# Ledger of designs, part 27: miniprotein binders against a9bab2

Target 1, 221 residues: a9bab2
Amino acid sequence: MRQRLTVSESKAIFHKEFPFVVPAVYRRLVDELIVELNLLKNQERFVADGVFAIGLTSIFLDFTKGYKPENQKGILLEAICKCTGFSASNLEQIALEAKKLANGLNTNEIKSLITDNNRDEKESTYKLINKNNHYSRIIAIGIYKLVDMQSNGFNKEEATENSYLDLVNNFGYTKERVEKDVNLYKSSLDKIEKALELIEMNIKDEKRRNKERVSRTKPGQ
Short names: E, the ipSAE of ESMFold2; O, the ipSAE of OpenDDE; V2, 0.75 times the mean of E and O plus 0.25 times the DockQ between their complexes.

## First folded at step 14 (miniprotein)

Design e2 (at its last look DockQ between E and O 0.78; V2 from the best seeds 0.73)
Fold by ESMFold2, look of step 14:
Structure e2 (fold): chain B 221 residues (1-221), chain A 120 residues (1-120)
Amino acid sequence: as target 1 above (221 residues)
Amino acid sequence: SELYQRAESLKESGQFDQARDIFSRVVQRYPDHAKAWRELGRTLQEMGDYQRAVDSFRQAISMNPEDVDAYKRMAESLRRMGQYWEAIEMYWRALEINPDDEQIYRALEEAYRLYYEEDS
């Protein structure tokens, strides 16, 4: 009988591991990752492979670009992972190894690794890319980012915005499902970017108005 | 309003057809009446008319964007119709207002599970 943590129990652990206030604009990111990681932790077919690790670390970095203070980002990711039974340092290592391996392969070579899971000549390669891993939006972003890395390389002029869809069926997923989840991800990034811009503008306007009020009500030195 | 209070009593006693008809009259007369839209949505939800419930809750939310109950009930109706991602979004909107509601987190877990099972 495996121990299943409720979201409430995981959040209690999270607050012990991250004893700082999470700004409201990031609260959904944190809580949504906790929900999704809890679901995945106990899935029989789930493997925290290289594509998943790329997806998770990319999502975190993309959504926390504006996070203050900067030095708390690593602690935040560690807390999210720990409270759901994952190791942030292990996932970051797996993502790094997956990126190194993918930089040495074209898309057809990656397809070959996905289709030949029974021919595993290298343990790290097998863990990098797994056919029919338990689907999640995190893996969808991992596939998207994996191809985005390659489009900046040798065949930059051939890459299109939707090149990642060419790999989706090889992972055992449908193009429509993965495209939907990638588009949801892009929309969420736009929302948080706009929210951060508005927050920054409101803070600057409040500081300007406060300086004007103080200068009017306390003349002299 | 006397009509509004009568419709509420009918809804609480389980007379949903009559409550729906009266709440519909109230929102026709007072289209900015956030509570009446919410109660119409609740009544339609009890009757299993989830699409019209969602439409009513959307009106209530447009008038009172802090109505946690309207978000939660809209999400429940969306889930019943198999619109799992939209339900997830409404649950998150409710959590922005009331961030510690365990009932909503349990509903979110189920909605995510259903969302991922949809094509698997």
Scores: ipSAE 0.637, ipTM 0.812, lowest interface PAE 1.4, mean pLDDT 83
Fold by OpenDDE base, look of step 14:
Structure e2 (fold): chain B 221 residues (1-221), chain A 120 residues (1-120)
Amino acid sequence: as target 1 above (221 residues)
Amino acid sequence: SELYQRAESLKESGQFDQARDIFSRVVQRYPDHAKAWRELGRTLQEMGDYQRAVDSFRQAISMNPEDVDAYKRMAESLRRMGQYWEAIEMYWRALEINPDDEQIYRALEEAYRLYYEEDS
């Protein structure tokens, strides 16, 4: 049995796999993912299924929208996954497969895709959408994003902002819990967006001040 | 202050009731004494008065935003009250100040575990 990595050990691996400086605004995201992924990896009832993969990749994508340089994002996700015993490429593939499976389906049709994870069944077909998976906010966000992606399709009309809550019980969770975690996710995104805006404003102001200083030091031609 | 030192001595000797009373007098007299608020919180935490401990740690943090110990102990107290998400947030605040604290990470992982088990 692979000895459970401590968070410090995972972070040490992360730094080896990501030889770049993580900007301060993204450190919380990285650390949160390392902590949660490390925790989940060691949960007996946890399966890295399609819903989980959608959640994780969506969290990463949403919170790294402003990340520069952009070419480091892939390496960053790989490092986060690798240091916690996951494969980013595999999770991205699983997420894509789950999205494809759910594509064009309404909420009721998605319900039919939710299946119990019978652990005792050997090498059988990897289930992309599992009921009673070990709960995490990543799963909650995965459920949310799975439904949100459908709302952007043809049936725009009836997809209420809370349509994902109709699936929650089918996954084996409480609506209150999932809603709480989704709301916390949204709130956290808003905070990061505001922080990024502030950083951009500060950079613009500094550039302006520098230009003004340079213009004052140029003798009037 | 002599009062503060006396309260510390009482706390260290396990005389928490007396320590609490004296720390309370210290923070009443010196409401800006961040350390006294923290130590009052610690005393209250040891007594199992977690709500008042949290309140005291909050005061300590308001006066000293870099007080890692206050965040950690506030988180512990919140966890004891079943406020796992709030505990998680306080552990993260502590880690923002001290990012290499393995003890906090272990406590944080446990808080996440508890948070994910609460509604199962």
Scores: ipSAE 0.798, ipTM 0.898, lowest interface PAE 0.6, mean pLDDT 89
ESMFold2 (binder alone), look of step 14: mean pLDDT 86; pTM 0.837

Design e3 (at its last look DockQ between E and O 0.79; V2 from the best seeds 0.00; counts 0 for: pae E 2.3 > 1.5)
Fold by ESMFold2, look of step 14:
Parts: sequence; structure tokens; C-alpha cells
Structure e3 (fold): chain B 221 residues (1-221), chain A 120 residues (1-120)
Amino acid sequence: as target 1 above (221 residues)
Amino acid sequence: SDEELYQRAESLKESGQFDQARDIFSRVVQRYPDHAKAWRELGRTLQEMGDYQRAVDSFRQAISMNPEDVDAYKRMAESLRRMGQYWEAIDMYWRALEINPDDDQIYRALEEAYRLYYEE
């Protein structure tokens, strides 16, 4: 039986499942995902569908692409999911099957997939989208990534900056909400990329100054 | 003296005379624009009066002088939420959590703010 966890309780589980230091630049990402996933876990209308799974895994990968050490990224995602009552491996499977189902489809074919009740072969395992699902910005990112993924694959000529909005009403969401959340996502991603660049510049500058200091004070007596 | 003005404004605020406290705190920050505590108390006074926009402006000044003032971030977020600016409130709550990461009251406020954000 599912029981509502407080964020504090989830964070305690997280620290048990992830017994490493989370670098400061990623701290907000981790805590924000924990809060969002806690909120969703206890919503009666929420189901972890294909666009949700694509959204969550994409957000994590985009925001952690500079994460060191690399071998901790999988453990980090697993801890975030586990402490909020989700399974990272199950969500990765759902995302994979959703990408496979949508592979090579243009926007009109995706619309047909969403509206066609006879399309489902493995529906008990996953769905591309559950209409009237409880909205979250994770789902908005999933819709955006689904169209962006197709534009980089087999149907590049159809994709524009905002073509994902053509699908939004088919999912039961408003274009205004989804566009706002996608734009906030892009802005947040730009901020973390800039922060990581600054960190790297500081490391290089310190190495250069340390070499200059050592060469100036080398022992010669 | 200016310390006497500050003490008088605090006393007026504690007695619920918010309009007079506001006027004196405003004079203090005019005289000492880097007085972080006076900006914070002006913001708190304005918040009690329901003047949320000016409260936010005052808390922003306090934060610029003292970026570690958890209470200023929390109260700024509360004022932003009261004005329906839910994403900005959420952002201020996260900045408060960077300073005090185990504040369960902030996490409860975040849950409410996210709920309001998605409902609107």
C-alpha cells in the first residue's frame, strides 16, 4: 500500500541510498526532483506513462552531463526514484518502449497513435501518454523531447522550435502551460551550463597561477 | 539618535502600529540604505499591512545586503505567493533551502506553492 512520504522522509531515504556527496551545483536538481516526484506519487490521476518517463530521464541526463564521477550517475538517479517510490529501471524501460513506439513517426502519425485505441500491443506494460494524466512540467519536457527526438531522427523537415505545441491539446494540456514550462526548463539548463563553465575556468586559472607561483619561488639555494 | 528611531519602530511594530512603524523604518533606510535589518523589518511591517509588492522590494534590498538571511527569503516568497507569483515564490523558497537545507516548514510551503502553480 502506498503511503504519503514527507520530503524530509524521502531525503533521509535518499541519503541512505546515495552515500556520496552531491556536488553543490547539482543539489537543487536533486531536491527539486524529490519534491516533484513526491507530489506526483500521491496524485490519484497520475500514471507514469511514456512521456513522463522520457521527460524524467531526459531532465536528469541534461542536467547531469558534466557530473563527476560518471559512475555515480546511475546510482544517483536510482536513489532519487527509490526515495519517492519510483523505480529508475522501470522508468527507463517505459522510456525505451515509448521511444521505440514513436520511432520514425511524424507529428500526424503521433497524433494518430494517441487517438487510435487499436494501436496498443503492449499497453499493460506502457503507454505513450495517458490522456487526462495529472500534469507536471516533467511531462511537458517529455512532450518536447519526443518531438525534438523525431526532428533529429527520421522526420527533420517537419520539426520547428515550437512544433511540440501542435500535440499538446491531444495530450489534454494547454499550450500556454506547456510552453511556459519548456521555456523555464531551457533557461534553467542554460544557467547550470554557465555555472559549470565558471567552475572549470576557476580550476584552470588556479592551476596557471599556481604554476607561476611555483616557478617564481622554486628552490635554488 | 538613529538607534533610538530603530528601537521605536520595532516597539511600534510589536504593538501593531504598523503604519507608524513603516514610516520610521522608511526613514532609517533612507538615512542608512545599507541597513539590512531595517530593510527586513520594513518588509515585515509592509507584509503585515498587506502591501506585498513593497514588502518584496524591501526584502530584496535586505537580501542584497545580507544574502544569508533565510527569513528574508522565506517572507519574500510568502509575499510573492500572496500576489499569485507562484514560480517566483518557489525560486525564493529554494534559495532559502540552500542556506538551511533541513527546514521542513519551507518544504511544506514548496509543496503548496507547486500545487498552486499547477492549479493555475
Scores: ipSAE 0.446, ipTM 0.725, lowest interface PAE 2.3, mean pLDDT 82
Fold by OpenDDE base, look of step 14:
Structure e3 (fold): chain B 221 residues (1-221), chain A 120 residues (1-120)
Amino acid sequence: as target 1 above (221 residues)
Amino acid sequence: SDEELYQRAESLKESGQFDQARDIFSRVVQRYPDHAKAWRELGRTLQEMGDYQRAVDSFRQAISMNPEDVDAYKRMAESLRRMGQYWEAIDMYWRALEINPDDDQIYRALEEAYRLYYEE
């Protein structure tokens, strides 16, 4: 039995796998993911399925929109996954597969894809969409994103902002719980976006001040 | 002296005489509402007494006066966890870790808070 990694051990592995400085604004994201992934890895009822993968990759993507340099994002996700015993490449693949499976389906059709994870069938085909998976905010976001991706395609009109809630019970969760976590996610995104805007403003102001200083020090040619 | 009162309260707390300690700390913070340490120690005393709500309130005051009080955040989180307010506890643990990012004890407590949050 692989000895459960502590968060500190996971962090140590992370630093080996990501030999770059994580900008301060993204440190919380990284730490949160490490903590949660490390926790989930050790849950008996947890399956890293398509919904989970969609959630994780979406969270990572959404919170790293402003991350520079951009070429480090892949390495960052890989490091986060590796230090917690996951494979980023596998998760990206299964996320893609789950997205493809759900593509063009309405909410009712998606309901039919939700299946119970028969743990006892070692050899059973990897199920992309599992019912009663160990709950996490990552799963909640996965459900949210799974539905949100559909609304952008066909019937723009009726996809209410809360259409994902219609699937929640089919996944085996309460609407209140999932909605809470989705709302917290949205709120957190807004906070990061605001923080990034402030950082950008500060950088612009500093650049302006520096230009002004340089212009003042240049003797009038 | 106020310092003597504070020290007496600390001694009482350490000896497990929480009721008496609480009363003295309460007097101290009433007289000196800006005494961050007294608020924290009042919170600690209340926490030991199982009065988690009042502990949280006291820790909140301590934090308002000293935003870098890692112990206050941690203990506030613990108190929140004891009240079943797991999300709020998680937030307070993260706040503590923002100040002290290498605190393994906080991470362990945080993991437990997440576990509890996801089991609800």
Scores: ipSAE 0.775, ipTM 0.886, lowest interface PAE 0.7, mean pLDDT 89
ESMFold2 (binder alone), look of step 14: mean pLDDT 87; pTM 0.863

Design e4 (at its last look DockQ between E and O 0.87; V2 from the best seeds 0.00; counts 0 for: pae E 2.2 > 1.5)
Fold by OpenDDE base, look of step 14:
Structure e4 (fold): chain B 221 residues (1-221), chain A 120 residues (1-120)
Amino acid sequence: as target 1 above (221 residues)
Amino acid sequence: SDEELYQRAESLKESGQFDQARDIFSRVVQRYPDHAKAWRELGRTLQEMGDYQRAVDSFRQAISMNPEDVDAYKRMAESLRRMGQYWEAIEMYWRAMEINPEDEEIYRALEEAYRLYYEE
């Protein structure tokens, strides 16, 4: 049994795998993911399935929209996954497969895709959508994003903002719990967006001030 | 002197005489409501007594006066955890981590708080 990594050990590996400075605004995201992924990796009932992969990749994507340089994002996700014993490439692939499977399906059709996790079958075939997976906010967000992606398709009219809640019981969770975590996710996104806006404003102001200073110091040639 | 009262309360706390320490710290914070350290130590005393709600309130006061009080955040988080308020505990641990990102104890506490939060 691979000795359970501590969060500190995972962070040490992360710094080895990501030799760049994480901007302050993204440090919490990185730390949260390391903590949660490290925790989940050690849960007996946890399966890194399609819903989880959708959740994780979506969280990462949504919270790193303003990340610069953009070419580091892939390395960052890889480092987060590697330091917690996951494979970013595998998760991205699983997420894509799950999205493809659910593509064009309504909520009722998605319900039919939810299958019980046969824990005993070491079968190599990762079930993409598992019932009663170890719960996390990543799974909650995965459920939310799975349905949200469908609402942008052909059946826009019937998809209410809370349509994802109709699937929650089928996954084996309570609506209240999932809704709480999804709302927390949305609130956190809003906070980061506001922080990024403020940072951009400050940068613009500084650039303006610097231009003004340079213009004042240039003698009239 | 007020300092003597504070020191007496600290000594009482250290000796496990929490009731007496609480009473003295309470007097100190009533007299000096801006005494951040006294609020924190009152919170610690209350936490040891199992009065977690009042501990949280005291730590909140300490934090309001000293927003960088890592210990107050940690202790507040622990008290919240003891009350089953796991999400709020998680948030307080993250606040502590924002101030001190190298605190390994916070990471262990966070992991446990997340575990508890996901087991509910």
Scores: ipSAE 0.738, ipTM 0.870, lowest interface PAE 0.7, mean pLDDT 89
Fold by ESMFold2, look of step 14:
Structure e4 (fold): chain B 221 residues (1-221), chain A 120 residues (1-120)
Amino acid sequence: as target 1 above (221 residues)
Amino acid sequence: SDEELYQRAESLKESGQFDQARDIFSRVVQRYPDHAKAWRELGRTLQEMGDYQRAVDSFRQAISMNPEDVDAYKRMAESLRRMGQYWEAIEMYWRAMEINPEDEEIYRALEEAYRLYYEE
């Protein structure tokens, strides 16, 4: 009989798999992903498909843009996935495959990719883009990012910004629901970007202050 | 005295006389708008009465003066959840989690709040 992991049990596994300090600015990201992935793992209708994978990897990359040391980001994502029963390498590969499939397509062309059975008979080919997956905010971001990957300039980014809404009904969700979650995502990105700017300003200010102290020391002391 | 008035309101709340407790706590916060504890107790009283919107408003005042009041965040989140404002409840639970990161009750409340949010 399989026993579902509690969030506390998943966090214990996370700390074993990630034996480094998570800076305070990233702690909510880590904890929120653990909570959401734990919930999704046990949902019968949930499929870890290409749209979900794009959403998860995009959220992680966007919110860890300033993460240091850089060599720990891959380990961090792997630990988050492993402690909730997912494989980061599998999800990253699925995300890349889905991005390649949607590359250069407009929204009408992407609609043709959305299906209940987007899997051929080969076992090495997964369902990449599913209709009626278990809804989550991660899926909403995946839909948004699926279209956003086509942007080349600010004007096209603005048009792409809202064109994802034309896909939402094809996925089986309401435009209101997905738009709300995308707007929450954008707001959260603004907040962490501002927090990271403040952290960087404080680091520069401390370095300037230390340089001023050193330059004021007397010779031979 | 103001302390006697406050103590009477607490006694009325404990006795289930929520209408009277609400009236007294409301007068205390009107006279002393910086009284964080009185705002929290007003919010708790309103919550018991099922007046979730005014409970949320009262807890927000308490939080503005004592931003580390875990109980106020958790009770505000519960009131928001009862009103069907699930994302707002999630945000308050995360604030409580930042203060008390090992509280399994908050994680279980978050998991339930996310489930309700996604079922909407």
Scores: ipSAE 0.501, ipTM 0.761, lowest interface PAE 2.2, mean pLDDT 84
ESMFold2 (binder alone), look of step 14: mean pLDDT 88; pTM 0.877

Design e5 (at its last look DockQ between E and O 0.87; V2 from the best seeds 0.00; counts 0 for: pae E 4.0 > 1.5)
Fold by ESMFold2, look of step 14:
Structure e5 (fold): chain B 221 residues (1-221), chain A 120 residues (1-120)
Amino acid sequence: as target 1 above (221 residues)
Amino acid sequence: SDEELYQRAESLKESGQFDQARDIFSRVVQRYPDHAKAWRELGRTLQEMGDYQRAVDSFRQAISMNPEDVDAYKRMAESLRRMGQYWEAIEMYWRALEINPDDEQIYRALEEAFRLYYDE
């Protein structure tokens, strides 16, 4: 029987584990991950698998790209995971093992890996896919990232922007749902990347104006 | 007076006479299209009547004039949820949380919206 936390209880734990200011541009990321992870944690059959771990770590890294100070990013992920009953180090290891398992595979080879029910359990401690997991956006992004990270020069001519959708039926999800969630992810990522570019431009403008003021200003005017 | 019309519409809404309240609030916002509170109350009235699309449109007007109206965001999200537009409801709850980040009611509503979103 699993202990269930409310979002309010998780946020209290989060603030204890992360006693720093979260800049406003990242507040939604933190809140949505806490809500999503609480929802998943209270699902009886949910098991963190490779695609989930890749999805979560990818979402976090992509959306925190501009996070300062850099040394707080690891603490932030740890706090988000801990306050919802997950282990960041465990999930990072699961993601690493999943990437190793899929290394160098094209989409069809990944599909074969997913459908192989005779796979040797002793070779891997972590499952790439747990077919009994209830759908979540994090899993959808994990599927997308798994295929996207295998796109390279050797697979360029066979890869398409939407080739990850060929895997979706193997998870028991609809292509329409997964595509919508991946497109929302891409749109949200573009928005935060644009916001960060504007923030950086403002910082550079302020530094330039301050340098001009200092070099022009005379002592004891 | 327009304040008198507004107060009458509020009384009609409180007494459950939603059709009459809607008609009066509609006249107020036609006359005063920048009346944020009247747009919000029109939206609340439409929401009680189950006219969720027009409720959303009214709340959007209220928000455009008062972007910090947490109640308008929360009620817009509820109307979107009732129409099955779960991701759009999630977006509005997030905006409400941006203004009032410790509101437990909003977090509970957000959890429910995500659950519905994943249940299709």
Scores: ipSAE 0.322, ipTM 0.676, lowest interface PAE 4.0, mean pLDDT 82
Fold by OpenDDE base, look of step 14:
Structure e5 (fold): chain B 221 residues (1-221), chain A 120 residues (1-120)
Amino acid sequence: as target 1 above (221 residues)
Amino acid sequence: SDEELYQRAESLKESGQFDQARDIFSRVVQRYPDHAKAWRELGRTLQEMGDYQRAVDSFRQAISMNPEDVDAYKRMAESLRRMGQYWEAIEMYWRALEINPDDEQIYRALEEAFRLYYDE
């Protein structure tokens, strides 16, 4: 049995796998993911399925939109996954497969894809969409994103902002719980976006001040 | 002296005489509402007494006066956890970790709070 990694051990591995400085604004994201992934890895009822993978990759993507340099994002996700015993490449693949499976389906058709995880069935039939998976906010976001991706395609009209809630019970969760976590996610995104805007403003102001200083020090040619 | 009262309250707290300590700390914070340490120690006393809501309130005051009080955040989180407010506890642990990012004890507590949050 692989000895459960502590958060500190996971962080140590992370720093080994990501030899770059994480900007302060993204540190919380990294830490949150490390803590949650480490926790989930040790849950008996947890399966890293398509919904989970969609959730994780979406969270990472959404919270790293402003991350520079952009070429480090892949390495960052890989480091987060590796330090918690996951494979980023596998999760990305599973997420893609789940997205493909759900593509063009309505909410009722998606309901039919939700299946109970028969733990007893060996390695071969990896189910992309599992019912009664160990709950996490990552799963909640996965459910949300799974539905949100559909609304952008065909029937723009009826996809209410809360259409994902219609699937929640089929996954084996309560609407209130999932909605809470989705709302927290949205709120957190808004906070980061605001923080990034402030950082950008500060950088612009500093650049302006520096230009003004340089212009004042140039002798009048 | 006010300092003597504070010290007496601390001594009482350390000796497990929480009721008396609470009363003295309450007097101190009433008289000196800006005394961050007194608010924290009042919170700690209340926490030991199982009065978690009042503990949280006291820690909140301590934090308002000293935003870098890691202990206050941690203890506030613990109190919130005891009240079943797991998400709020998680947030307070994160605040503590923003100040002390390498605190393993906080990470352990945070992980437990997440576990509890997901087991609800």
Scores: ipSAE 0.742, ipTM 0.871, lowest interface PAE 0.7, mean pLDDT 89
ESMFold2 (binder alone), look of step 14: mean pLDDT 88; pTM 0.874

Design e6 (at its last look DockQ between E and O 0.86; V2 from the best seeds 0.75)
Fold by ESMFold2, look of step 14:
Structure e6 (fold): chain B 221 residues (1-221), chain A 120 residues (1-120)
Amino acid sequence: as target 1 above (221 residues)
Amino acid sequence: SDEELYQRAESLKESGQFDQARDIFSRVVQRYPDHAKAWRELGRTLQEMGDYQRAVDSFRQAISMNPEDVDAYYRLAEALRRLGQYWEAIEAYWRALEINPDDEQAYRALEEAYRLYYEE
């Protein structure tokens, strides 16, 4: 649907579709995805492609690894997508197909795949990349994850930490831009993981102090 | 005396006499460097004068002393945006939204900051 929603309208739909409390540590993730998905959906010619779908699903899974209860994660992604006019199941299928297409390929083989895919993209309901899509950090992460996913076997040395930058010009983006956004992503992951570790430590310390306090206040020895 | 100078500077700022307000607020924060409200109002005065870099520095001082000042975060983000520091502006808007999560104006400003960030 091309109807533009404000962020407030999307958040109202989100709360209807996700009637649970989002823990504070995840609120920024949820709200930022809603903002960024609204921006993308408002583009005149945005088409969800393989790189976008890999990026979105990877971001969600990476940032929600510690999310509890586990059974709410799927509902959370569905709500984020639905409130912004996307289908989580459709995006997950697009991401799966893109991963199958790139499976086992090195960086040069992925470059060749992108060239061939772009030739017939008007005749296909699936595309690895739609060059008419405006740039976003979600796309940058998709490019990064596409190469990172294939970092195994004989081409590990060629697929170093920054090998995804070799693909960036094939997408029409600058290396400096994509590298900045990937580094911001990695930094954000480090911050949330450290925050979760601290929360776990504080919960364990509070349980220990509560057990000690209860034991000291009980009648007896 | 310094609290009276602060009130005088606020009156000058509200009447549009930004140069005089800036000079007095600057003296107040030099003497009382932990005066969070004076740092914030200095930053707002500098914004009106178009001195966005010193506005950013002043808002950061105010925030260091009062990290729950939602107006200081929002004004910091606006100053950063005017300097073309779009990612830093986005982060400041998010900090304001962590304090006041239903601020529709802040979300609209945030959307514009993302648009500018992506166009660079």
Scores: ipSAE 0.641, ipTM 0.825, lowest interface PAE 1.4, mean pLDDT 84
Fold by OpenDDE base, look of step 14:
Structure e6 (fold): chain B 221 residues (1-221), chain A 120 residues (1-120)
Amino acid sequence: as target 1 above (221 residues)
Amino acid sequence: SDEELYQRAESLKESGQFDQARDIFSRVVQRYPDHAKAWRELGRTLQEMGDYQRAVDSFRQAISMNPEDVDAYYRLAEALRRLGQYWEAIEAYWRALEINPDDEQAYRALEEAYRLYYEE
């Protein structure tokens, strides 16, 4: 039995795998993901399926939109996954496969893709969309994103902001819980976006001040 | 002196005389509403008494007076957990960890709070 890593141990591995400074604004994201992934890895009923993978990759993508340098993002996700016993590349692949599977499907058709995780089947045909997976906010976001991605396709008109809630019961969760976690996610995104905007404003102001200082120190040619 | 009252309350708390300690701490914070430590210790006393709601209120006051009070955040989180407010507890632990990111005990408590949050 792989000895459960502590958060500190996971963080130590993270720092080895990501030899760069994480900007302060993204530290919370990294720490949250490490904590949650470490927790999930130790849950018996947890399967890193397509919905989970969509959730994780989407969370990471959404919260790292302003991350610089951009070339570190892949390494960052890899480090987060590796330090918690996941494979970023595998999760990205699974997410892609799940997205492909759901592509062009309406909500009712997606319902038909939700299958019970029969642990007993030897040949682990990796089910991309599992019912009654160990619940997490990551899965909630995965459900949300799975439906949201469909709304951007053909039937723009009927995709209400809450269409994802129609699938929640099929996944074995309560609408209230999933909605709460999705709303928390949206709120958190809004907060980080505002923080990033503030940082950008501060940088612009500093640049302006520096230009003004330089202009004052240049003798009148 | 107010300091003597505070010390007396601390001594009472340490001796398990929580009711008396609470009363004194309450007087201290009434007289000195900006006394962050007194609010925290009032909260701790209330927590020991099982009055988690008032403990939460007291810890929030302590934090408002001293936003860097890591202990107050931990205590707040614990009190919130006792109230079944697991998300708020999680947030309180995260705030503590923002101040002290190397606190393994806080991470363990945080993980437990997440576990509890996902079991609801």
Scores: ipSAE 0.783, ipTM 0.888, lowest interface PAE 0.7, mean pLDDT 89
ESMFold2 (binder alone), look of step 14: mean pLDDT 89; pTM 0.886

